# VHH binders against Glyceraldehyde dehydrogenase medium chain (cutB): the designs that were tried, part 4

Target 1, 281 residues: Glyceraldehyde dehydrogenase medium chain (cutB), of Sulfolobus acidocaldarius (q4j6m6)
Amino acid sequence: MYPPEFSYVRAESLQEALKFLEGNDNTRPLAGGQSLIPMLKLRVLSPDYILDINRLNELNYVKTSLNGVSIGALTRYHDILSNDIVKSKVPLMHHATRTIGDMQVRNMGTIGGAISNADPASDMPVVLTALNATIILSSASGSRSVKALDFFKGPFTTDTNKGELVTQIEVPVLDGYKTVYKKVVRRAGDYALASVALAIKLKGNEIEDIKLAYGGVHDKPFRAMEVEKNVIGKKLNDDLVKDIASKVSSQINPPSDHRGSSWYRREVVKVLTMKAFKEVA

## First folded at step 20 (VHH; from n1 with L101F)

Design p2
Fold by OpenDDE, look of step 20:
Structure p2 (fold): chain B 281 residues (1-281), chain A 120 residues (1-120)
Amino acid sequence: as target 1 above (281 residues)
Amino acid sequence: QVQLVESGGGVVQPGRSLRLSCAASGFTFSDYYMGWYRQAPGKQRELVAWIYPSGGSTYYADSVKGRFTISRDNSKNTMYLQMNSLKPEDTAVYYCARGDFSLPDWFDYWGQGTQVTVSS
């Protein structure tokens, strides 16, 4: 299919981009284009304007912050993957990024583009949800913060108002946590059939804190919050892990598609959960 | 085999309402995304709305937001499109589609379509 007719506009600065967004409501920002272009071709989106923001270098960075790590929205996956701050302070993100697409995808894809697209099977939204990250949204009038849990509203839907642009992601540093990211794909480089992000802090054999999020198996990243609360203070063992896997599997609402059935995804989630816990045990 | 059958189309005056239905069979309806597309004369097919399997999430084209409502009854294997405040530009053949939501194909099966005409 051919994309709908639109006007192409290129911004040279964040200020210019935000000003344009303020005056043109039916505008879709274009960063890496890895997800946007296919959606346009499928006539899922019909914007009046495509705003190319690839030249906004001020949104390309990784730096330490008071609360953890700040990442610019236009930071490419390949830069995230090679970044020493991410490796050391956000290992969950590092490990997840290693699994994202192929080299071309990682060279072009951006963290802001990924989360703005909000594909339920996308890896980064799951990671950010697990880490309780904060998304910074900017407009011509100012900026606001939204937690990852509140930012993703549904498939390809975010808490982004007209005129707003994702500009920065704030990621907490989880000291003393073990982290793991796993996913199942039909083919290398594909979106996840199912994924799991796990961060766990143990005191001896007891769970002090846990973060558990899943992708590809719900209408948005699924945070197993009820399960998390229930297992705090319990001893980590095989029976507990099986119970966790079973409960999560029963709480998600995975779709069926050519990649797999809803039933199959539920089974995969069980296996992934068990494998994830095995790795951090 | 997968079957999708649309109904409820017709001719209405601007400002009026129509309710389209799509009866699905041949697959586990409750597990799939479903959606509506439309194609106006001389134009390409465009997304109108889609709905998540559980019905908890929906998406609408900007041109129909606030006027159209997509819903589904999984117990009846039926999807609906309530179209209010219809406009002449809504005139099109409306297609029911089963969603794959996996690139490059978001939808894999389509109905025969139902004609909606909005004219004074």
Scores: ipSAE 0.818, ipTM 0.910, lowest interface PAE 0.5, mean pLDDT 93
Fold by ESMFold2, look of step 21:
Structure p2 (fold): chain B 281 residues (1-281), chain A 120 residues (1-120)
Amino acid sequence: as target 1 above (281 residues)
Amino acid sequence: QVQLVESGGGVVQPGRSLRLSCAASGFTFSDYYMGWYRQAPGKQRELVAWIYPSGGSTYYADSVKGRFTISRDNSKNTMYLQMNSLKPEDTAVYYCARGDFSLPDWFDYWGQGTQVTVSS
């Protein structure tokens, strides 16, 4: 077995990184940690260049904005977890981040790296899909916005064009919503066998609005939009929750793999759904 | 026992087409990602394409995108690779593989391969 044939390049500024991506095909950005697992995956892809963007500190921030919370793509999970703005204004993201790996993984991983990788079992893509967050893609010629619902295209596949880099995530603040993130894993800290992100706004016991997304059980984060629309205005009770769980389980397309079987994931989705609604009821 | 049996390889002139088949047994085929890898002499294995369990989502390597089409028929436990506009650089042994993205190589079982040779 040969080592990969690639050139390592480190960018010192965002403009330098974007210029490099514009001029050099088959380049893979590197953000966050240096663990062996990412390098093993590179053997499958065989890039000509690895572009290290870890020095772009201008992409490391969390700030409030007029429409919500803006998070730079190189912000580490550790910094997201410890950030008071995220904890108070985007509790769904805070709780999901707490479930990610051990401290070493959280210190090295970035939100931009996670969503650009787009592993269907990853936690952050599920959160962003539930919130329908806005993802900012930058290139040497400008920038554009893509909603999370349109950004994730399939396993390890995103709406990123040649020369583009995820630079910022904008997350809405959902005033008056109760939120829950739950997952089942093979081992503590692993990616999910199945996960659920729920944001719900209740008027009394009636559902005023609901956002319901799942991870690990479809080719990309699954937003249960048909179920969401069907339950608006209904009273939240055990029978409705069982119906929701059954309908979602019938609409997902979970794979079998070493983490778990397809039938097991369907059963886990039902249980996770019921537990998530129990916490908000 | 998991079994993956490739067929449909052969020698063909540039610009022509071939259709590879992979017959699967010993597992619930419709529950698994499936894919094709290839290996040319003296080169590393290259991921060619993979397809989601129910057939909706697919992936293609840049070198074959637009020319190759992966598909599956879950009622026949069979995966296919339609290879159009073949080029000499497509010459390789093609392997059917059962997917598991939790593994470093993304696949856990391989067939014995079928030879595709594109020459004039």
Scores: ipSAE 0.516, ipTM 0.796, lowest interface PAE 2.1, mean pLDDT 87

## First folded at step 22 (VHH; from p2 with S54K)

Design t5
Fold by ESMFold2, look of step 23:
Formats: structure tokens, C-alpha cells, sequence
Structure t5 (fold): chain B 281 residues (1-281), chain A 120 residues (1-120)
């Protein structure tokens, strides 16, 4: 037998896309452009269908909501970066988006595509995990919501069920927090060797609240929940930051690959943690 | 340097089980994702399952979900694939692979393979 080829289908409406997903297993939605990297991954996943959803402009938006910001899944990185609502209300996302690739990558990539792909080294999943954003999954039979902490299940693996499509992301606004996103890359614009997303609220020198997440160093975005809880109420100082860095380094499960060894990633996490806290001090 | 050796393949009747093993050497096994791929005659290589370093997170292709279980024993530098309720469609050469998700095929090394044949 000859290797199978996929069938390409384009949806003209959300209803059409959801109906197709309901009726056709082994279908991969396509959002954004076809870069070399996505096409090469199709050889591993071997879908029967590629469902192009790029014409669903109703999923391309950024707007305020009661408790945060609502972002349509087909919103491009370029539009997120230039959006005044994101810049003012969700600075962590704005700063992380500035680190994503070159202008062509930002023009082609979408937030929904990035989180549905769920590469462990991707920037947006780390941001959403730090904020514990709400992800809306739509199907022909209805919608459900999933928190980012429950959505990412492992490398390239999400809580998406048959027939479901990510259609919207709800991001909380963290008034009074200082935020930092940092990453170490092998090449400028590449995915991270390791990354950190920090949101912290201080009363004087005392930690009132903290959200601390890491990318590239665990099977999915790692939220340092135990560390977060243990430092509430403590004074932010160099000794505490060193303790945080050490504890996080011991709790992550970084892989070895051609970018770096597991040991090296643990050391990078310590440095990134110290740099992130230095920026908010 | 990197060596991956599959074993446990064979000929079985539909509905039966097999357990594949992959012995690894030449690298720090516990630091790497590991996976199973398969290739039937005339077909594209298909990802079957993968497992993250030190166990934990796993992935399964839809075609094997609920029937196959991937596992690893880092103390023995060995990965396993328990294949239950085998079907003729599972007939293929099964390859052990060392994972690198930044590469197009999600692996950088694979073994020689072991044949699994499911027939009456």
C-alpha cells in the first residue's frame, strides 16, 4: 500500500466546522498559516482530514469581559501584541507575545492554535497557566469551559474531546500585580529552553499573592503551586528567592534533548527565577 | 553510541496480547521521552505511544487507546508496550524511539524494529 494522504476541507462557518468535527474522527483543525513545522508534524500525527478554520472571522476578537479579557481563538499574535486592551489589562501576555518569533510568525500564529498544539516549550501555554485562564471548548452539542491548569495534559496533549474546538480564551485581570515573562532560547525567536511567567502582588516587601509558572522544563506548563502557597506572607528578599529557585528546580521534570540536558535546564530555571524576581523587586 | 533494541514481537491470533520491550543504552535513559512507532507495509510511520521522562504523562494514538499501555523502568533502562486485544490492523514493525519533540518526527533515534503479526 502507498502512504495515505490527508483530505483538505475548509469550513465557512463555525457551525459547519463543528458539524464536520462531530462526524469525522482523526481531523486536525488548521488555524493560521502552514509553516514547515506544522506540516512536518502532520507526518507523525497522520490525520485523515485537515479542517481549515481560517475563514471563521467571528473567532477573531479581543474584548473586555466582566472579570477579564475575552480573546477569540483565531486572534493572531500580531493583533494581540498591538492590542491596547491586552497591553493595559494583561501585560504578562503582552510581554510574552513580544518574545514570539519574528514578524512572520506573529502574523501567522493564533492563540487558539498555539494552545491547541500545546508544545511544552511554547510561550502562550505558560502565560495562560500562570493566569489559570479559562479555555472555552465548543462542539456541535454545546460548549464547556476548562481552566488552563486542567487543559494542558502533556506534550502536544490537551483536554480537547472528539468534536471540540477551542473558540475563546478568558484571561483574568490582575490589578496591582507586577508581571514578568523571561525565557532562555538557543536561537533568537526560537521556542524556549526554559521560561518563567511571574505575577506577584506585594504589600510593602511582603508577598500578598504570587503566580509562578514555567515552560520547557516539564511535560506541560508547570505551575509551582506548593512554592506559591509557602511564600505567601513572607518578606521578598534574596534569601527567599534563592530558596524558591532551589525548590522549583527540584520539582520540575526537564527532559534532555539537542537543546540542552536535563541538568542544564535545572540550572537555567534557577537563574531565570532569580532574574524574574530581581525585575519585580 | 545510542542503541535501542526492541524485543517481544511475534505472531498472535486476534484478541490476544503481546508485550514489547525496548532496551536502551548509550544515554541517560531517565532524562528522555521515549516512544513507540509502527509501520505497516506501504503505510506511513505512525506514532503509537510516548512516555515522558521518569514516567507520568503518556500519549496514545486513537487507534490503540484503551488497548495499549506504555510504561518504563528507568532502573533497567527499558521501555515497554503492553498490547491487548490485538487486531489484524495492528500488524506492523514496531520501533522504539528516543523522543525529541523539537524535531519534525518527534524523535532523534530509533531501533531496528520488531515484527508484530496478528492473524488467524
Amino acid sequence: as target 1 above (281 residues)
Amino acid sequence: QVQLVESGGGVVQPGRSLRLSCAASGFTFSDYYMGWYRQAPGKQRELVAWIYPKGGSTYYADSVKGRFTISRDNSKNTMYLQMNSLKPEDTAVYYCARGDFSLPDWFDYWGQGTQVTVSS
Scores: ipSAE 0.552, ipTM 0.812, lowest interface PAE 1.9, mean pLDDT 86
Fold by OpenDDE, look of step 22:
Structure t5 (fold): chain B 281 residues (1-281), chain A 120 residues (1-120)
Amino acid sequence: as target 1 above (281 residues)
Amino acid sequence: QVQLVESGGGVVQPGRSLRLSCAASGFTFSDYYMGWYRQAPGKQRELVAWIYPKGGSTYYADSVKGRFTISRDNSKNTMYLQMNSLKPEDTAVYYCARGDFSLPDWFDYWGQGTQVTVSS
């Protein structure tokens, strides 16, 4: 199918982009274009304007902040992957990014584009959800902050209002945590059949804190919050891990498709969970 | 065998409402995305809306957002499309479809379609 007719507009600055968004409600921003184009072809989206924001270099950065790491929305995956700040302070993101797509996708894809698209099987939303990241949205009138859990509302649906643009992601640094990201794909470069992001802090063999999120198996990144709460203070052992895996598997609502059934995805989640915990034990 | 059967189409005046139904069989309905397509004469087929397997999460084309509501009853293996504030440009054959986001078109099976005509 062919995309609907639209006007192509290129912004040279953030200010220009935000002003355009303010004046034109039916506008979709274009960064990497990895997900937007398919949606246009399906005619799910019929914008009047496509706003190319690829020239907004002011949104391409990784820097340390008071509370962690700040990443510009137009930062490409390949830059995230090679960034020393990310490697050292946000290892979960580093490891996840390594698994994202192929080289072309990593060269073109942006963190802002990925989370704005909010594909339930996308890796970065899962990572940000696990880390309790904050998304900064900007408009001509100002900026607001949204927690990752509140930002992702459903498949391809975010808390972004008209006139707003994701401009920055704030990621907490998890000192003393062990982190792991694992996913199963049918083919290299595909979206995850299922993924798990785990961050755990141990005192000896006792769980002090844990963050556990899953992708590809729910309508949005699934944060196993109930499980997290229940395991605090418990000793990490094989029986506990099996219990965690079982409980998570029963709580998710994975779809069936050509690549796998709902049942299969539930089983995969169990295995992924156990493998993830094995790596951090 | 996967079967999707639409019903509820008809002729209505602008501003009126219709409710489409899709009866599904031959697969575990509650495990799949379901959606509606439409195709007007001389136009390309377009996605209207889809709904998550367990309900709750939905997505709408820009052209129908705020007017159409997709829902499902998994106990009845049925999906619905409530169409309010109908416009002449909504005139089309509406197709029920089973969702598969792994495929280029995001869907793998379609019903025979039901005609919706909005005219004064």
Scores: ipSAE 0.838, ipTM 0.919, lowest interface PAE 0.5, mean pLDDT 94

## First folded at step 23 (VHH)

Design u1 (from t5 with K54R)
Fold by OpenDDE, fold request of step 25:
Structure u1 (fold): chain B 281 residues (1-281), chain A 120 residues (1-120)
Amino acid sequence: as target 1 above (281 residues)
Amino acid sequence: QVQLVESGGGVVQPGRSLRLSCAASGFTFSDYYMGWYRQAPGKQRELVAWIYPRGGSTYYADSVKGRFTISRDNSKNTMYLQMNSLKPEDTAVYYCARGDFSLPDWFDYWGQGTQVTVSS
């Protein structure tokens, strides 16, 4: 299949990009292209314009902020992976990024592109959901903030309006937390069959706080909110972990495909959950 | 074996509505993405819409947003496409398809298709 006819436009600055989007509402931004191009080939998207924003260097950054860490939307996975701020202040993101695709994917893929695409099996949306990150959306008229939980709406669907671009991601620093990211793939570099992001804070042997999110097994990143609330104050032990695994497995709606059945994905989630908790115990 | 059988196609005037159905068998319907694509003579195939196995999440091609509605009844192993405000450019053979996003084409099985013709 081939993409539909469109005009190609390259922006040299964020201001230029936003102005263009304001005047041309049937426009899709292009950053990296790994996500957008397949959808164009399927003709799911029929934009009048493809707006190349790869040259927006002003959106390529990692910096500390009052609220934690701010990451520009055009920051590449390769740069995220090697960034010392991410390593030290957002270890969950660092470890997850290490598992994303291959070198080519990490060289081209951007954090903004990944979350804008909102593939249910994508790693970064799971990480950001677990961390309660905030996504900044910008338009010619201004900017707004959206929590990760509200940003992802379903498969390949986000809370992004016409004329808007994801410009920044704000990630809180979780002091005193232990973090784990695990995923199962059929082949190295593939999207996750299932993934788990865990951040837990313990007071002695009791759970003081917990963040638990899963990927590849729901229509969007699955945040185990009910389980999280239920385990606060409880002692972390094998029985509790098994219970958590069982409950999460029953709450998710994983699909079947060539790589695995829904049933298999539920079993994988149990195993991943137990392994994740084992590492933080 | 996997079987998908479309029905509900026909000839209608612009602005009218049609409802397509797809009866599925040979697999656990409730566990799979399902979707519709269409192909007009001399044109390339295009994906129209798809729906998640459970929960009702849907996605639509730009060309049909606001006019078409995809839905499913897992208890009946049936998927639907409600097509409103039909246009001549919607004329095509519509195919029911089982989704597999791990594949390049995102779908691995399809039906025989049903003809939809919109003309004055």
Scores: ipSAE 0.880, ipTM 0.941, lowest interface PAE 0.4, mean pLDDT 94
Fold by ESMFold2, fold request of step 25:
Structure u1 (fold): chain B 281 residues (1-281), chain A 120 residues (1-120)
Amino acid sequence: as target 1 above (281 residues)
Amino acid sequence: QVQLVESGGGVVQPGRSLRLSCAASGFTFSDYYMGWYRQAPGKQRELVAWIYPRGGSTYYADSVKGRFTISRDNSKNTMYLQMNSLKPEDTAVYYCARGDFSLPDWFDYWGQGTQVTVSS
């Protein structure tokens, strides 16, 4: 009978936000646009507080770093898509960002919001898992680093401790890799029914290194580590790609839901895998 | 035809335990997220716990972490909620639900519910 009860608070600095999180349990940070978040998710999770961090402009940046590219957690998808550093140095992220919603969604969504939400079908978590990016978590008492492979723990679940915020993402620059991101959606602009992120380094047609991750088909972004190791040194050809597709399809744990059945997702993964390798061949 | 039937509710004293069961039929149980929700009088429904298809990862609301355990037996199409160290605030009707995280409210079917009352 009563609507969800929460208090809205806006932080004007990172320190203010972190102090609030330390002192107030059951708080959900808000990064990105409110018009893009269904009110029913707030009812399901029932936070006591919504902490709006959108004013923390110090977390909105893209810059080169010693070993890669540093991206502030409040950097919007639109800014990532139009950023020359991302376009040239992290093309996998650029390509995946083009697939995220329409212009309005890209103007409002943030990379930090996406990975903190950790929807198994979200695009950015898949990209970061393929790259094994470093996630920086800040609290009132300090900061720590977590690799993407360790950060996503399950649907809507991350390695975030009480009082912590994602503040920065460090993405490696993979010189000499070819990259592709592909997904299947039920409706344009939706999160993927299934998706694939591929980064591959070839010497001739021999696989020197490969990073292969999938979204929408496991409780978290699925990195096909066993398949990756088994194909290093092999020649890329149609028979190998069919074998890769079959092995990945057998290793995922896709759900059935309104986006698609478990069986359908396994078949889509085979097709997406073959298409991704065709594009880089 | 999807059917979810809860059982195991009752009246218990604070600090005691109950085990809820949910018998499922009419769909491929192992392919779906499953969850427990509860609704106290005069309050909105709240998520208690969910479990990934085929017994994967689990989630618990902060109010029940460490006290409640969700599990599933896919061979019997049955989901369970073991509720330990019960508190008066756990008093509610508990609903078994079939999850669908592609929906705004994360579920598409739920049962009739079973009453749990924790009082001394």
Scores: ipSAE 0.622, ipTM 0.832, lowest interface PAE 1.4, mean pLDDT 87
Fold by OpenDDE, look of step 24:
Structure u1 (fold): chain B 281 residues (1-281), chain A 120 residues (1-120)
Amino acid sequence: as target 1 above (281 residues)
Amino acid sequence: QVQLVESGGGVVQPGRSLRLSCAASGFTFSDYYMGWYRQAPGKQRELVAWIYPRGGSTYYADSVKGRFTISRDNSKNTMYLQMNSLKPEDTAVYYCARGDFSLPDWFDYWGQGTQVTVSS
């Protein structure tokens, strides 16, 4: 299919971009285009304007902050992957980014683009959800913060209002946590059939804190919050892990498609969960 | 085999409502995304709305937000499109589709379509 007709506009600054968004409601920002362009071709989106924000260099950065790490929305995956701050302070993100797409996707894809697209199978939303990240949304009138858990509303749906642009992601540093990201794909470079992001803090062999999120198996990143609460204070062992895997598998709502059935995805989640825990044990 | 059968189309005046139905068979309906497309005369097919298998998540084209509601009854293998405040520009053949939601194929099966005409 061919994309719908639209006007192409390029912004030279964040201010210009936000001003344009303020005055033009049916506008889609374009950064790397890795998600937007396919959706246009499928006639899923019919914007009046495509706003190219690739020149907004002020949104390309990784820096330490008081609360953790701040990442500009236009930061490319290849930069995230090679960034020493991310490696040291947000290892979960680093591990996940290594698995994202191919070289082209990592070169062009941006963290802001990925989370704005909110594909349920996308890796970064799962990571941010697991880490309780905060999304900064900017408009001509100001900015607001939204927790990752509240930012993702459903498939390809976010809490972004008209006129708003994701400008920054704030990620907390999890000291003392072990982290792992695992996913299953049918083909290299594809979106995950299922993924798991795990951050766990142990006191001895007891779970002091845990963050557990899944992708590709729900209408949005699935945070296993009930399971998280129930395992605090328990000793980490094989039986517990199996129980966790079973419970999560029963709570998710994975779809069926040509990549796999709902049932298969539930089974994959069990295996992924067990493998993830084995790695951090 | 997968079958999708639309019904509920017709001719209505602007401001009126229609409710489309899509009866699905030949697959586990509750496991699949479902959606509505429409194609107006001389225009390309466009997405109207889709709905997640379970949980009620939905998506709407901007042109129909606030007016159309997509829903499904998995016990009946049926998807619906409630169309309120219809406009002449809503005139089109409306197609039911099963979602694959994996690029490049967003949907993999289609119904025959049902005609919706909004005119004074």
Scores: ipSAE 0.809, ipTM 0.908, lowest interface PAE 0.4, mean pLDDT 93
Fold by OpenDDE, look of step 23:
Structure u1 (fold): chain B 281 residues (1-281), chain A 120 residues (1-120)
Amino acid sequence: as target 1 above (281 residues)
Amino acid sequence: QVQLVESGGGVVQPGRSLRLSCAASGFTFSDYYMGWYRQAPGKQRELVAWIYPRGGSTYYADSVKGRFTISRDNSKNTMYLQMNSLKPEDTAVYYCARGDFSLPDWFDYWGQGTQVTVSS
């Protein structure tokens, strides 16, 4: 299938990009190109304009902030992976990024592009959801913030309005947490059959706080909120972990495809959960 | 054997409504994405809408957003496409398809199609 006809426009600055988006409602931003192209080919999207924002270097950065770490939307995966701030302050993101695609994908893919695409099997949305990250959306009229949990609405659907552009991601630093990211893939560099992001804070052997999110097994990143609430104050042991795994497996709605059946994904989630907890125990 | 059978097509005037149905068999219907494609004469096939296996998440092509509604009844192994405010541009053969996002076309099985004609 071939994409529909569209006009290609390149922005040289964020201001230019936002102004263009304001004046042209049927515009899709292009950052790296990998996430938008499939939908264009399928003609699900029929934009009048493709706005290339790859030259917006002002959106390429990682810096410490009052609330944690701020990451520009156009920051590439390879830069995230090598960034010392991410390694030290957001180890969950670092570890997850190591598993993303191949070198080409990491060189071209951006954090903003990835989350804007909102593929249910994508790694970064799961990470951001687990970390309770905040997404900054900008328009010609101003900016607003949206929590990751509210930003992802469904498969390939986000809380992005016309004229808005993801410009920044704010990630909290989780002091005292142990973190792990695990995923199962059929092929190296492929999207996850299932993934788990775990951040846990222990007081002795008791769970003080926990963040648990899954990818590839729901219509969006699945945050196990009910489970999280129920395990606070409990002693971490094998029985509890098995119970967590079982409950999560029963709550997700994984699809079947050539990568695996719904049933298989449910089983994988159990195993991944147990492995994740074993690593942080 | 996977089977998809469309029904509900026909000839209608602009502004009218049609409801397409797709009866599925040969697989666990409730576990798969389902979707609708359409192909007009001389035009390329285009994805119209798709629906998640469970939970009701949906997606629509820009050209049909606000006019078409995709839904499914997993207990009946049936998917639907409610088409309102039909336009001549909606004239096409509509195909039911089983979804698989791991594939380039996002779908692996297709029905035979049902003709929808919108004409004054």
Scores: ipSAE 0.859, ipTM 0.931, lowest interface PAE 0.4, mean pLDDT 94

